# VHH binders against Rho GTPase-activating protein gacR (gacR): the designs that were tried, part 6

Target 1, 191 residues: Rho GTPase-activating protein gacR (gacR), of Dictyostelium discoideum (Social amoeba) (q54xt6r319to509)
Amino acid sequence: MALSTITEREKSDIPMIIDKSIQFLLLEENITQEGIFRVSPNQKQLTDLKNNVNAGYITTLDGIDDAHLISSFVKAFLREMPIPLFTFDLYHSLVDCVINEEKYDCDKIKISNAIVLVLQKLPKPNFLLAKSLISLLWKISTKSSQNKMTTSNLAVTVAPNVLYPKLLDIRSLTNANATIEFIISNFNNIF
Short names: E, the ipSAE of ESMFold2; O, the ipSAE of OpenDDE; V2, 0.75 times the mean of E and O plus 0.25 times the DockQ between their complexes.

## First folded at step 4 (VHH)

Design a22 (framework vhh_brivekimig_d4; at its last look DockQ between E and O 0.17; V2 from the best seeds 0.00; counts 0 for: pae E 9.6 > 2, placed apart)
Fold by OpenDDE, look of step 5:
Structure a22 (fold): chain B 191 residues (1-191), chain A 121 residues (1-121)
Amino acid sequence: as target 1 above (191 residues)
Amino acid sequence: EVQLVESGGGVVQPGGSLRLSCAASGFTFSSYAMSWVRQAPGKGPEWVSSISGSGGSTLYADSVKGRFTISRDNSKNTLYLQMNSLRPEDTALYYCATGEYSGYDLEFDYSSQGTLVTVSS
């Protein structure tokens, strides 16, 4: 189901279950969890959660106290959408901002401003979800001494789920990783 | 920083053997189950094998049972996959991942580079 369809149906800015997931992950006991967004949970549990959420049996995260399960659920949700969070159309525009940094004199502020202009083309739900997600990832990175998840590491694990083109090539992943890493690192200048 | 680095891939003839390694760092290796996953060209990721944190329990996909052996050395933070009696259909990019137990409908991120195994005459 498309992101906009979900938010329209729920009359929410972002999918409620994802919002709840993000809020859960922001808790101190979870944001500091070693390997958050990297460590995979039990696959059956993840599958069950996904199926139950999709079936409408689960609308809250009550009783779930597993940061790895919830973080993987968020990744799975994002990857399983018909269109990536940052959309197919904006992939090259976003990536070009970072990969061709010389175009902006390798100035992080100029690059950030360019990214801002690109992100303005996102549908509202995508933009809001991206903002929430990237904020979470940035906050996670500030706890890297505890959770062992650096900005680079987080980008590697999350980028493939949110930023990819319709036609993949060998550089698609690398470029996406670099781009998401930049966006996480410069969250305050971009959002 | 959590990191997984696969190695040991190569080109072998059918019936040949390879031993893959996965070097883990940045987390308490022994506290987590580990898995091997592979992805053949044009196909989705396929779970291959899992091993518990202690190494006391192992699981295998039916396609590799009797041929592959998963093991780990927690003192070296390393995961292994011994692959014997290799077949052309085993050709794939092999990844290691953290995970309790894998199975159906595997969720896998491509955070690792993987190691390429090619089985061809």
Scores: ipSAE 0.124, ipTM 0.577, lowest interface PAE 2.3, mean pLDDT 90
Fold by ESMFold2, look of step 5:
Structure a22 (fold): chain B 191 residues (1-191), chain A 121 residues (1-121)
Amino acid sequence: as target 1 above (191 residues)
Amino acid sequence: EVQLVESGGGVVQPGGSLRLSCAASGFTFSSYAMSWVRQAPGKGPEWVSSISGSGGSTLYADSVKGRFTISRDNSKNTLYLQMNSLRPEDTALYYCATGEYSGYDLEFDYSSQGTLVTVSS
């Protein structure tokens, strides 16, 4: 939708506002916030933010302190990209690393190494944004006793926005969730 | 543990009908608005329909209005989507989620795994 227009207009690796959004969410008060990335914001505020960004009225996050608003904005940006973050071309390769774990003797290090090789094929802007996003999600998961967001919870809410096939597949949602959960859990081995 | 388990997907002809079900557990179902979301080939998630916790208020995407009907049975903790006059463009992975449509975007607390609906001759 409207957010995909910003990506096309800027012709840039990573829009400044999405990078600023991730840096804001990395603050301690935000990564410990209960339900971060899951709890819905005030919907009028989200709609207004999206409209103002699309119209070019907002290029910074000045005056926005609501982590639920900003995390929802990040998800909306990712969902509305014309090509998903992990791309259509790499969907099957990436998912197959995780769901076909027998190929790697169910060894998380071997699976992680296979994922590294697949991610090397990402365009550099996609790789940098993915690294920043997954780093944030991993840090949130390390505080799950406080914020209640496990790697599984984060995958359920984030994965559908970033990892999906061009051709419809009956298991695509399940496979995307499992793959993103693995990548979050094994951030230190992959990135 | 919150669980959303859906069923009713399949292959139908254009003009046909399907009914999707979503069984909920692990939370007070009647306290939450519920939504159906779909993901067509090569597209991100698209909101389809929402229903209030009581069932008294419904909303539909323009693309399905008049053809799809959302409903719920709070005594059975079950959400439904009746899909009539199906078109090839309705082909998608359909899933249910807690929460309601937020204008231009989707914000859900929990979602199901999805069921495939294919509309082809």
Scores: ipSAE 0.006, ipTM 0.441, lowest interface PAE 9.6, mean pLDDT 83
Fold by ESMFold2-Fast, scan of step 4:
Structure a22 (fold): chain B 191 residues (1-191), chain A 121 residues (1-121)
Amino acid sequence: as target 1 above (191 residues)
Amino acid sequence: EVQLVESGGGVVQPGGSLRLSCAASGFTFSSYAMSWVRQAPGKGPEWVSSISGSGGSTLYADSVKGRFTISRDNSKNTLYLQMNSLRPEDTALYYCATGEYSGYDLEFDYSSQGTLVTVSS
């Protein structure tokens, strides 16, 4: 189902189950879990959770206490969207901000400002979900001494699910990883 | 740092075959399970196949069972994917990854660039 269809149906800014999932992951006991977003959950539990959410049986996370299950559920939701979170239309614009930018270390503010202009073109539901997701990933990265998930590690696990082109590009995985890593690292300059 | 270099992609007609290779360096190859993952035009990543470190066990996505064969040569630090009876739906960038698929979770090596497979009708 399209993101806008879900948010319009629910009268919400972002899908309610995803908002609840992000809030669950932000709890100290969950955000510090080693390998969060990287460690694979039990595949049957993830499939069951996905099926129950899709069927409308689950609307809350009551009784669930597994950070790896919920982070994988968030990745699966993002991966299954008909159009990637950052959209096909903005793929080249976003990647070009990071990959084709030349010059010195002081460029990060300039690059961040360019990214802000591109992200303002996102549909409102996509922008709001992107902001919530990147905020979560940035916060996870600030706990990397405990959870072992750097901005680079998080980009590797998340980027291919949220940023990819409509036509195949040999550099697309590397470009997506670098772009999302930059956005996570510069969250405070971008959102 | 782990390095994975894919090769063997190309353009082929429906029903054709291709063999992909992944040259690995920077880690003890035989100690790691390996996977092939693909990304079709306009789609997110899809797991294709996994093989254990020893090569003793293999797993395949339902979409490729009976058509694709994963194998490895630990003496050469190389992973392979033999693709037979190719379909237009197999058109994708193919990536080599460390680890095995465990449901919806896919993990890619940071340095992997992938190899392009195009099946034209």
Scores: ipSAE 0.070, ipTM 0.527, lowest interface PAE 6.7, mean pLDDT 84
ESMFold2 (binder alone), look of step 5: mean pLDDT 80; pTM 0.792

Design a3 (framework vhh_brivekimig_d4)
Fold by ESMFold2-Fast, scan of step 4:
Structure a3 (fold): chain B 191 residues (1-191), chain A 120 residues (1-120)
Amino acid sequence: as target 1 above (191 residues)
Amino acid sequence: EVQLVESGGGVVQPGGSLRLSCAASGFTFSSYAMSWVRQAPGKGPEWVSSISGSGGSTLYADSVKGRFTISRDNSKNTLYLQMNSLRPEDTALYYCARDLEYSWGEFDYSSQGTLVTVSS
């Protein structure tokens, strides 16, 4: 199901279950969990959660107190979107802002401004979900002394699920990782 | 540096077989689950198969179950995909990928890709 179909149906800015998941992960007890977004949950619990949400049996996170389960659920939701969050159309434009940093004098503000122009081309639901996701990842990275998840660590776990081209090549994953790492690190300049 | 170098692609008739190999370097190969991913022309990437670091567990996409076999030789740092009973819809660029630590089926590195064409 397309992201816009979900948000139109729910009359929401982002899918409600994802919004609730992000708010859950922002709680102090959850955001400080070591390996958040990296540690794998029980696979049966993740599959069950995904199936129950898809069937409409679960609309809240009541009774769930596992940051690794919820962060993995968020990653799975992003991965299973029909088109990646940042879209196929904008992949090369976004990656180019970061890998060709010399074009912008290696200036983080100029690179951030170039990224903003590309992101303005995203459909509204994609932009709003991206903003919420990157905000969460940036906040997690500010607590890396406790949770051991730097911007680089978060990019490695998340980038393959949100930014990839129609045709993969040897540098696709490393370029996506670098691009998402930059966007997380420069959240305040971009969003 | 992490490197994944593929070989074994080519053209084959429907019903034929082909074996892909992926030579890994720059990391402790046996510590990582590995996957094969493919991308057909004009389509998004499709996960094909995964194997645990020890080789003791394997997973397959429904479209390839019973036809493809994933395996690895940790002494040679090499991943394999044996493809049998090939169909025209198996035509794609095939990539080997290193799975994220703690996240089987999610990837942080992939190969350049090798073309497999199934046609008469």
Scores: ipSAE 0.000, ipTM 0.205, lowest interface PAE 15.2, mean pLDDT 84

Design a4 (framework vhh_brivekimig_d4)
Fold by ESMFold2-Fast, scan of step 4:
Structure a4 (fold): chain B 191 residues (1-191), chain A 120 residues (1-120)
Amino acid sequence: as target 1 above (191 residues)
Amino acid sequence: EVQLVESGGGVVQPGGSLRLSCAASGFTFSSYAMSWVRQAPGKGPEWVSSISGSGGSTLYADSVKGRFTISRDNSKNTLYLQMNSLRPEDTALYYCARDLDYSYGEYDYSSQGTLVTVSS
């Protein structure tokens, strides 16, 4: 389903199950799990969770106590959106802010300001979900001594699910990774 | 001038098989891990499989384990993906990629890809 269809139906800012997933992952026992967002869960458990959520059978995370399952569920939800979280329309504008950093004197504040202007063009549901997601990823990176997930590690695992063009070009994955890494690292300047 | 040229895609019925090839040139092939990455219509790229430079180590996405086999022939500078028991959800453009960082999946890859369509 389109993101706006879900949030309108639920009368929520972001999909409720995703909000619950983010809150679950922010718990100290979960945010410190080694390889969070990188470690693969049991494939059958992930498929079953996705199918049950889509069927409306699961609306809470009661009885689920696996950070790798829930982080992978979040990635799968993002990957399966009909249009990527940051949209096809803004892909080149966002990537250009980071890969053409000399245009902004390689100054992180100037680059962050350019990104903010691009993100203001996102539909409201996409902006709010992006803010919540990047906030979670930044928080995870502050615990990297325990969880082993730096901003770079998080970008590699998450970027392909949220920022991609309609057709891949020569360095689309590398450019998306660099862009999301910058956004995570500069969360406080962007959101 | 790194060049990666994919071939072997086509239309196949569910349960069928296809073998993809990637001809590599412009670099020392045996010195790099190689991967297959796919992009389904309207979806983001999905990593499928990787193989070490020597061919001694392989990794697979959970969605393809037991069905796909990655291999390489360093004497021919060629990467392969044998795809068995194909499903409609395997429909995608498939790209071969030179791994710049085997652990974290940074890639150089072709913009062309080879189309695999599983339908009927």
Scores: ipSAE 0.000, ipTM 0.284, lowest interface PAE 14.3, mean pLDDT 85

Design a5 (framework vhh_brivekimig_d4)
Fold by ESMFold2-Fast, scan of step 4:
Structure a5 (fold): chain B 191 residues (1-191), chain A 120 residues (1-120)
Amino acid sequence: as target 1 above (191 residues)
Amino acid sequence: EVQLVESGGGVVQPGGSLRLSCAASGFTFSSYAMSWVRQAPGKGPEWVSSISGSGGSTLYADSVKGRFTISRDNSKNTLYLQMNSLRPEDTALYYCAKDLSYDYGEFDYSSQGTLVTVSS
């Protein structure tokens, strides 16, 4: 289902189940879980959760207290979107802001400003979901001493689900990782 | 300088089998977890499977559990993916990747990949 279809149906800024998932993960007991977004959950529980959400049987996270299950559910939702969160159209524009400039030790504010201009071209639902997601990932990275998830660790696990071209090339995965890592690290300058 | 070279892809009918190989160099192979990642046409990259440095622990994506087997031969610096009961949706470019650790890994992705096409 397209992101705009979900948010229009729900009359929400972002899909309600994803908003609830992000709020759940922001709780202190969950955000400090070692390997959050990296550790695999019980796969049957993940499959059951995805199926129940898709069927409309689950609209809240009541009774769920597993950070690894919920973070994996968020990744699965992002991965299964028909068009990646940052879209196919903006892939090269976003990657070009980071890959060439970062290599030459350019001012991070200059790079952040370039990214802001590209992100303004996102559809509103995509922009709002991206802002909420990156905010969560930035917050997780500030607790890396406890959860062991740096901005680079989070980018490796999340970037392939949100930023990719229609045709995979030799550098697509590493370029996406570097781009999302930059966006997480510079959240306050970008959003 | 990490080098990863994939091989073994090809065209196969649904229900068929293929074995992918990844020849690794430039690092102490047995010290690192290794993974297979794939990208289907028009879709994002999907993690497929991982194996610990010793080969004693393996993990699989739900979509391939029971059909695919990851293995490694540390004496040959080679990673394998045995793919059985292949489905049209397994059609993808397959990459091998080096993990920094089994739990928190950063991936050093391969430069080439190997194409697997499952068609009737």
Scores: ipSAE 0.000, ipTM 0.162, lowest interface PAE 16.6, mean pLDDT 82

Design a6 (framework vhh_brivekimig_d4)
Fold by ESMFold2-Fast, scan of step 4:
Structure a6 (fold): chain B 191 residues (1-191), chain A 120 residues (1-120)
Amino acid sequence: as target 1 above (191 residues)
Amino acid sequence: EVQLVESGGGVVQPGGSLRLSCAASGFTFSSYAMSWVRQAPGKGPEWVSSISGSGGSTLYADSVKGRFTISRDNSKNTLYLQMNSLRPEDTALYYCARGLEYSYSEFDVSSQGTLVTVSS
């Protein structure tokens, strides 16, 4: 289902189950879990959760206390969106901000400003979900000494699910990873 | 640093075959399950197949069962995907991934992938 269809139906800024998932993952006991967003959950539990949410049987995370299940559920939701979170239309604009990096101390601010201009072109639901997602990933990276998930590690696991072009080439994954890693690392300058 | 280098992609006719290879370095290859993941144009990643560290267990997506075979050579730090009876819907960029378990959602991917195009 399209992101705007969900948020309009729910009268929410972000799909409620995803918002609840993000808030759950931000709890100290969950955000510090080693390999968060990387470690595999039980695949039957993930499939069952996805099916129950889609069928409307689950609207809360009551009774679920597995950070690996919930982070994998968030990744699956993002992966299965009809259009990637950052959209097809903005893929080249976003990637070009990062891959055309100039070799100066001010490059990160310059690149962050360029990314802000591109992100403002996102549909409102996509922008709000991206802000919440990147905020979560940035906070996870601040706990990397405990959870072993650096901004690079998070980008590798998340980027392919949120940023990809209509026409693939052999650099698509590397470019997406670098772009999302930059956005996570510079969350405070971008959002 | 984990490095994975895929090769063997190309353009083939429907019904054709290709063998993909993934050269791994920077970690103890035999200690990790390995997976193949693909991304079709305009779509998110799709898990294709996984193999245990020892090579004793394999898993396949329903769409490729009976057509694809995953294998590994731990002495060469190399993962393989033999693809037979290729279909236009198999057209995708194929990635080798280091899996923490037999799951399509948990991969450390640090490579460019290899493009497979099944024409017509």
Scores: ipSAE 0.000, ipTM 0.174, lowest interface PAE 19.3, mean pLDDT 81

Design a7 (framework vhh_brivekimig_d4)
Fold by ESMFold2-Fast, scan of step 4:
Structure a7 (fold): chain B 191 residues (1-191), chain A 120 residues (1-120)
Amino acid sequence: as target 1 above (191 residues)
Amino acid sequence: EVQLVESGGGVVQPGGSLRLSCAASGFTFSSYAMSWVRQAPGKGPEWVSSISGSGGSTLYADSVKGRFTISRDNSKNTLYLQMNSLRPEDTALYYCARDWEYSYGEFDISSQGTLVTVSS
């Protein structure tokens, strides 16, 4: 189901189960887990959680205390969206801000400003979910000494699920990784 | 090992009430949504109702909305279905289920069900 359909039905800014998942992951005991967003959970538990949420059966995370399960659930939700979080339409515009950095004098503030202009074109639900997601990823990266997840590590695991073109090419993965890494690292300049 | 045991079925007259129970064991009950599914004689399975792990959200089939109430007691690992204003068309074997959607309309856990007969 499209993101806008979910948020309109729930009368929420972002899907409530995803908001609850992000809040769960921000808890100190969860955000410090080594390999958060990288370590795979039990695959049946993840599939069951996804299906129960999609069926409307699970609306809270009561009784769940596995950070690897919930972070993987967030990645799966993002991956399974009909259109990537950052959309097909904005893929080249976003990537070009980072890959063509010399256009902005390789100045991270100028690049961040260019990205802001592109992100303002996102549908409201996509923008709000992106802001919440990148905020979480930035916070995780600030604890990388404990959780071992740098901005680069987080980009590698998350970027393929949120930023990809309609037609994939050999550089799509590298370009997406670099772009999401930049956005995480410059969260305070972009959002 | 995951186990689900249904009880509470019986014979009632139209307009009567029954309360079904499902005792769960072998998994963290509060972490899973639970459902009631029924199968009338000679028919395929029909989803009846679901409840979230915490009990905070419920869903009902249109055919039972306003008459049936699903609930759970996580301290007892038990799922309930309160059935009021029963009709002859509610006659079926009733099963509690985990992962109903995941199983493509089949039960994740093999259970015997409980028979509900509504007749005069």
Scores: ipSAE 0.000, ipTM 0.082, lowest interface PAE 21.6, mean pLDDT 82

Design a8 (framework vhh_brivekimig_d4)
Fold by ESMFold2-Fast, scan of step 4:
Structure a8 (fold): chain B 191 residues (1-191), chain A 118 residues (1-118)
Amino acid sequence: as target 1 above (191 residues)
Amino acid sequence: EVQLVESGGGVVQPGGSLRLSCAASGFTFSSYAMSWVRQAPGKGPEWVSSISGSGGSTLYADSVKGRFTISRDNSKNTLYLQMNSLRPEDTALYYCARDLEYGEFDYSSQGTLVTVSS
């Protein structure tokens, strides 16, 4: 289902189950888990969780105590959106800010400002979910000595689920990775 | 000079397995993320899987997730792709690729052919 359809139905800024998932992952015992967002969960448990959420059977995370399951659920939710979180329309503009950094003297503040202008064009639900997601990923990266997930590691696992063009190219993955890595690293300048 | 040499391709029946290898030379292997890319007959290139320089992170295309496993041995400068439960749709030339800064791939000119026949 479209992101706006969910948030309008729920009268929420972001899908409630995703908000709960992000809050769960921010708990100290979960955010420090080695390989968070990288380690694969039990596939049957992930499929069951997705199906139960879609059917409306699960609205809370009561009884779930697995950071790898919940982070994978978040990735699956993002991947299964009909339009990627950062949208098809903004893909090239967003990637261009990072890939052509010489246009901005390789200055992270100038690049961040260019990204801010692109992100302001996102639909409000997409912007708010992106802000919450990148905030989570930035906080995870600050714990990389414990969880082993640097901004680069997080970008590699998350970027393909949130930023991709309508026509896939072999360079699309590395372009998305570089772009999301920059956005995570510069969270405080962008959001 | 940078060299990437694939091996391990062949002909298998549906449901079969193959293990591809890529021997890398001419650069500091552990400093680069590596990928597998394939091109089916009459189609454009399709990214299959990626692995970080340390081997700590892996990614898979949805079409191969749960069936393929990417790995690397930095002491041997070798990248691997273990392919299980092969389908006719997996028939393609497979290329290993070095991920360059800011989104370019540097992949081999040769590739290795995988044919899944019924």
Scores: ipSAE 0.000, ipTM 0.127, lowest interface PAE 16.1, mean pLDDT 83

Design a9 (framework vhh_brivekimig_d4)
Fold by ESMFold2-Fast, scan of step 4:
Structure a9 (fold): chain B 191 residues (1-191), chain A 120 residues (1-120)
Amino acid sequence: as target 1 above (191 residues)
Amino acid sequence: EVQLVESGGGVVQPGGSLRLSCAASGFTFDSYAMSWVRQAPGKGPEWVSSISGSGGSTLYADSVKGRFTISRDNSKNTLYLQMNSLRPEDTALYYCARDLEGSYGEFDLSSQGTLVTVSS
């Protein structure tokens, strides 16, 4: 389903199960887990969780205490969206802010300001989910001495699920990784 | 000069099979884990499968597990992906990638890709 369809049905700012997942991952015992967003969970448990959520059988995370399962579930939700979180329409504009950093004197504040202008064009549900997600990833990166997940490591695992073009380009993965890494690192300047 | 040259893509009917090949040169092939990554039109890149440098360990995405088999021939510097029971949703450009420092899902080089179309 489209993101706006879910949030309108639920009368929520972001999908409730995703909001609960993000809040669960923000708990100190979970945010410090080594390899969070990188370590693969039990694949049957992930498939079962996805199917049960889609069928409406699971609406809370009661009884689930596995950070790797929930972070992988969040990635799967993002990957399975019909249109990527940052949308097809904004892909080139966002990537250009980072890839053409010389246009902004390689100044992180100027680049961040350019990104803000692009992100203001996102539909409200996409903007709110992006803000929540990047906030989580930034927080995880502040604990990298414990969890071993730097902004670069988080971008590699998350970017392919949220930022990609309609037309195939061999550099799409690298460009997306660099762009999301910048956005995570500059969360406080962008959101 | 590091090079990855892909072949084996094509058009097949649902339920068909294809074998992709990736010929590597310019680096010590058996020292690197290798991966297959695909990108369907209008979708993001999806990691498909990885194999360790020795070939002793393999990993698969849930969407292809049981249908695809990754393998390598280090004597020929060649990576393979045997694709069975192909579905329309397997339609994508398939890329051969060299993994960063042996880490699965982290790539430092992608090939030019080979197109696989599953249609009837």
Scores: ipSAE 0.000, ipTM 0.221, lowest interface PAE 12.7, mean pLDDT 83

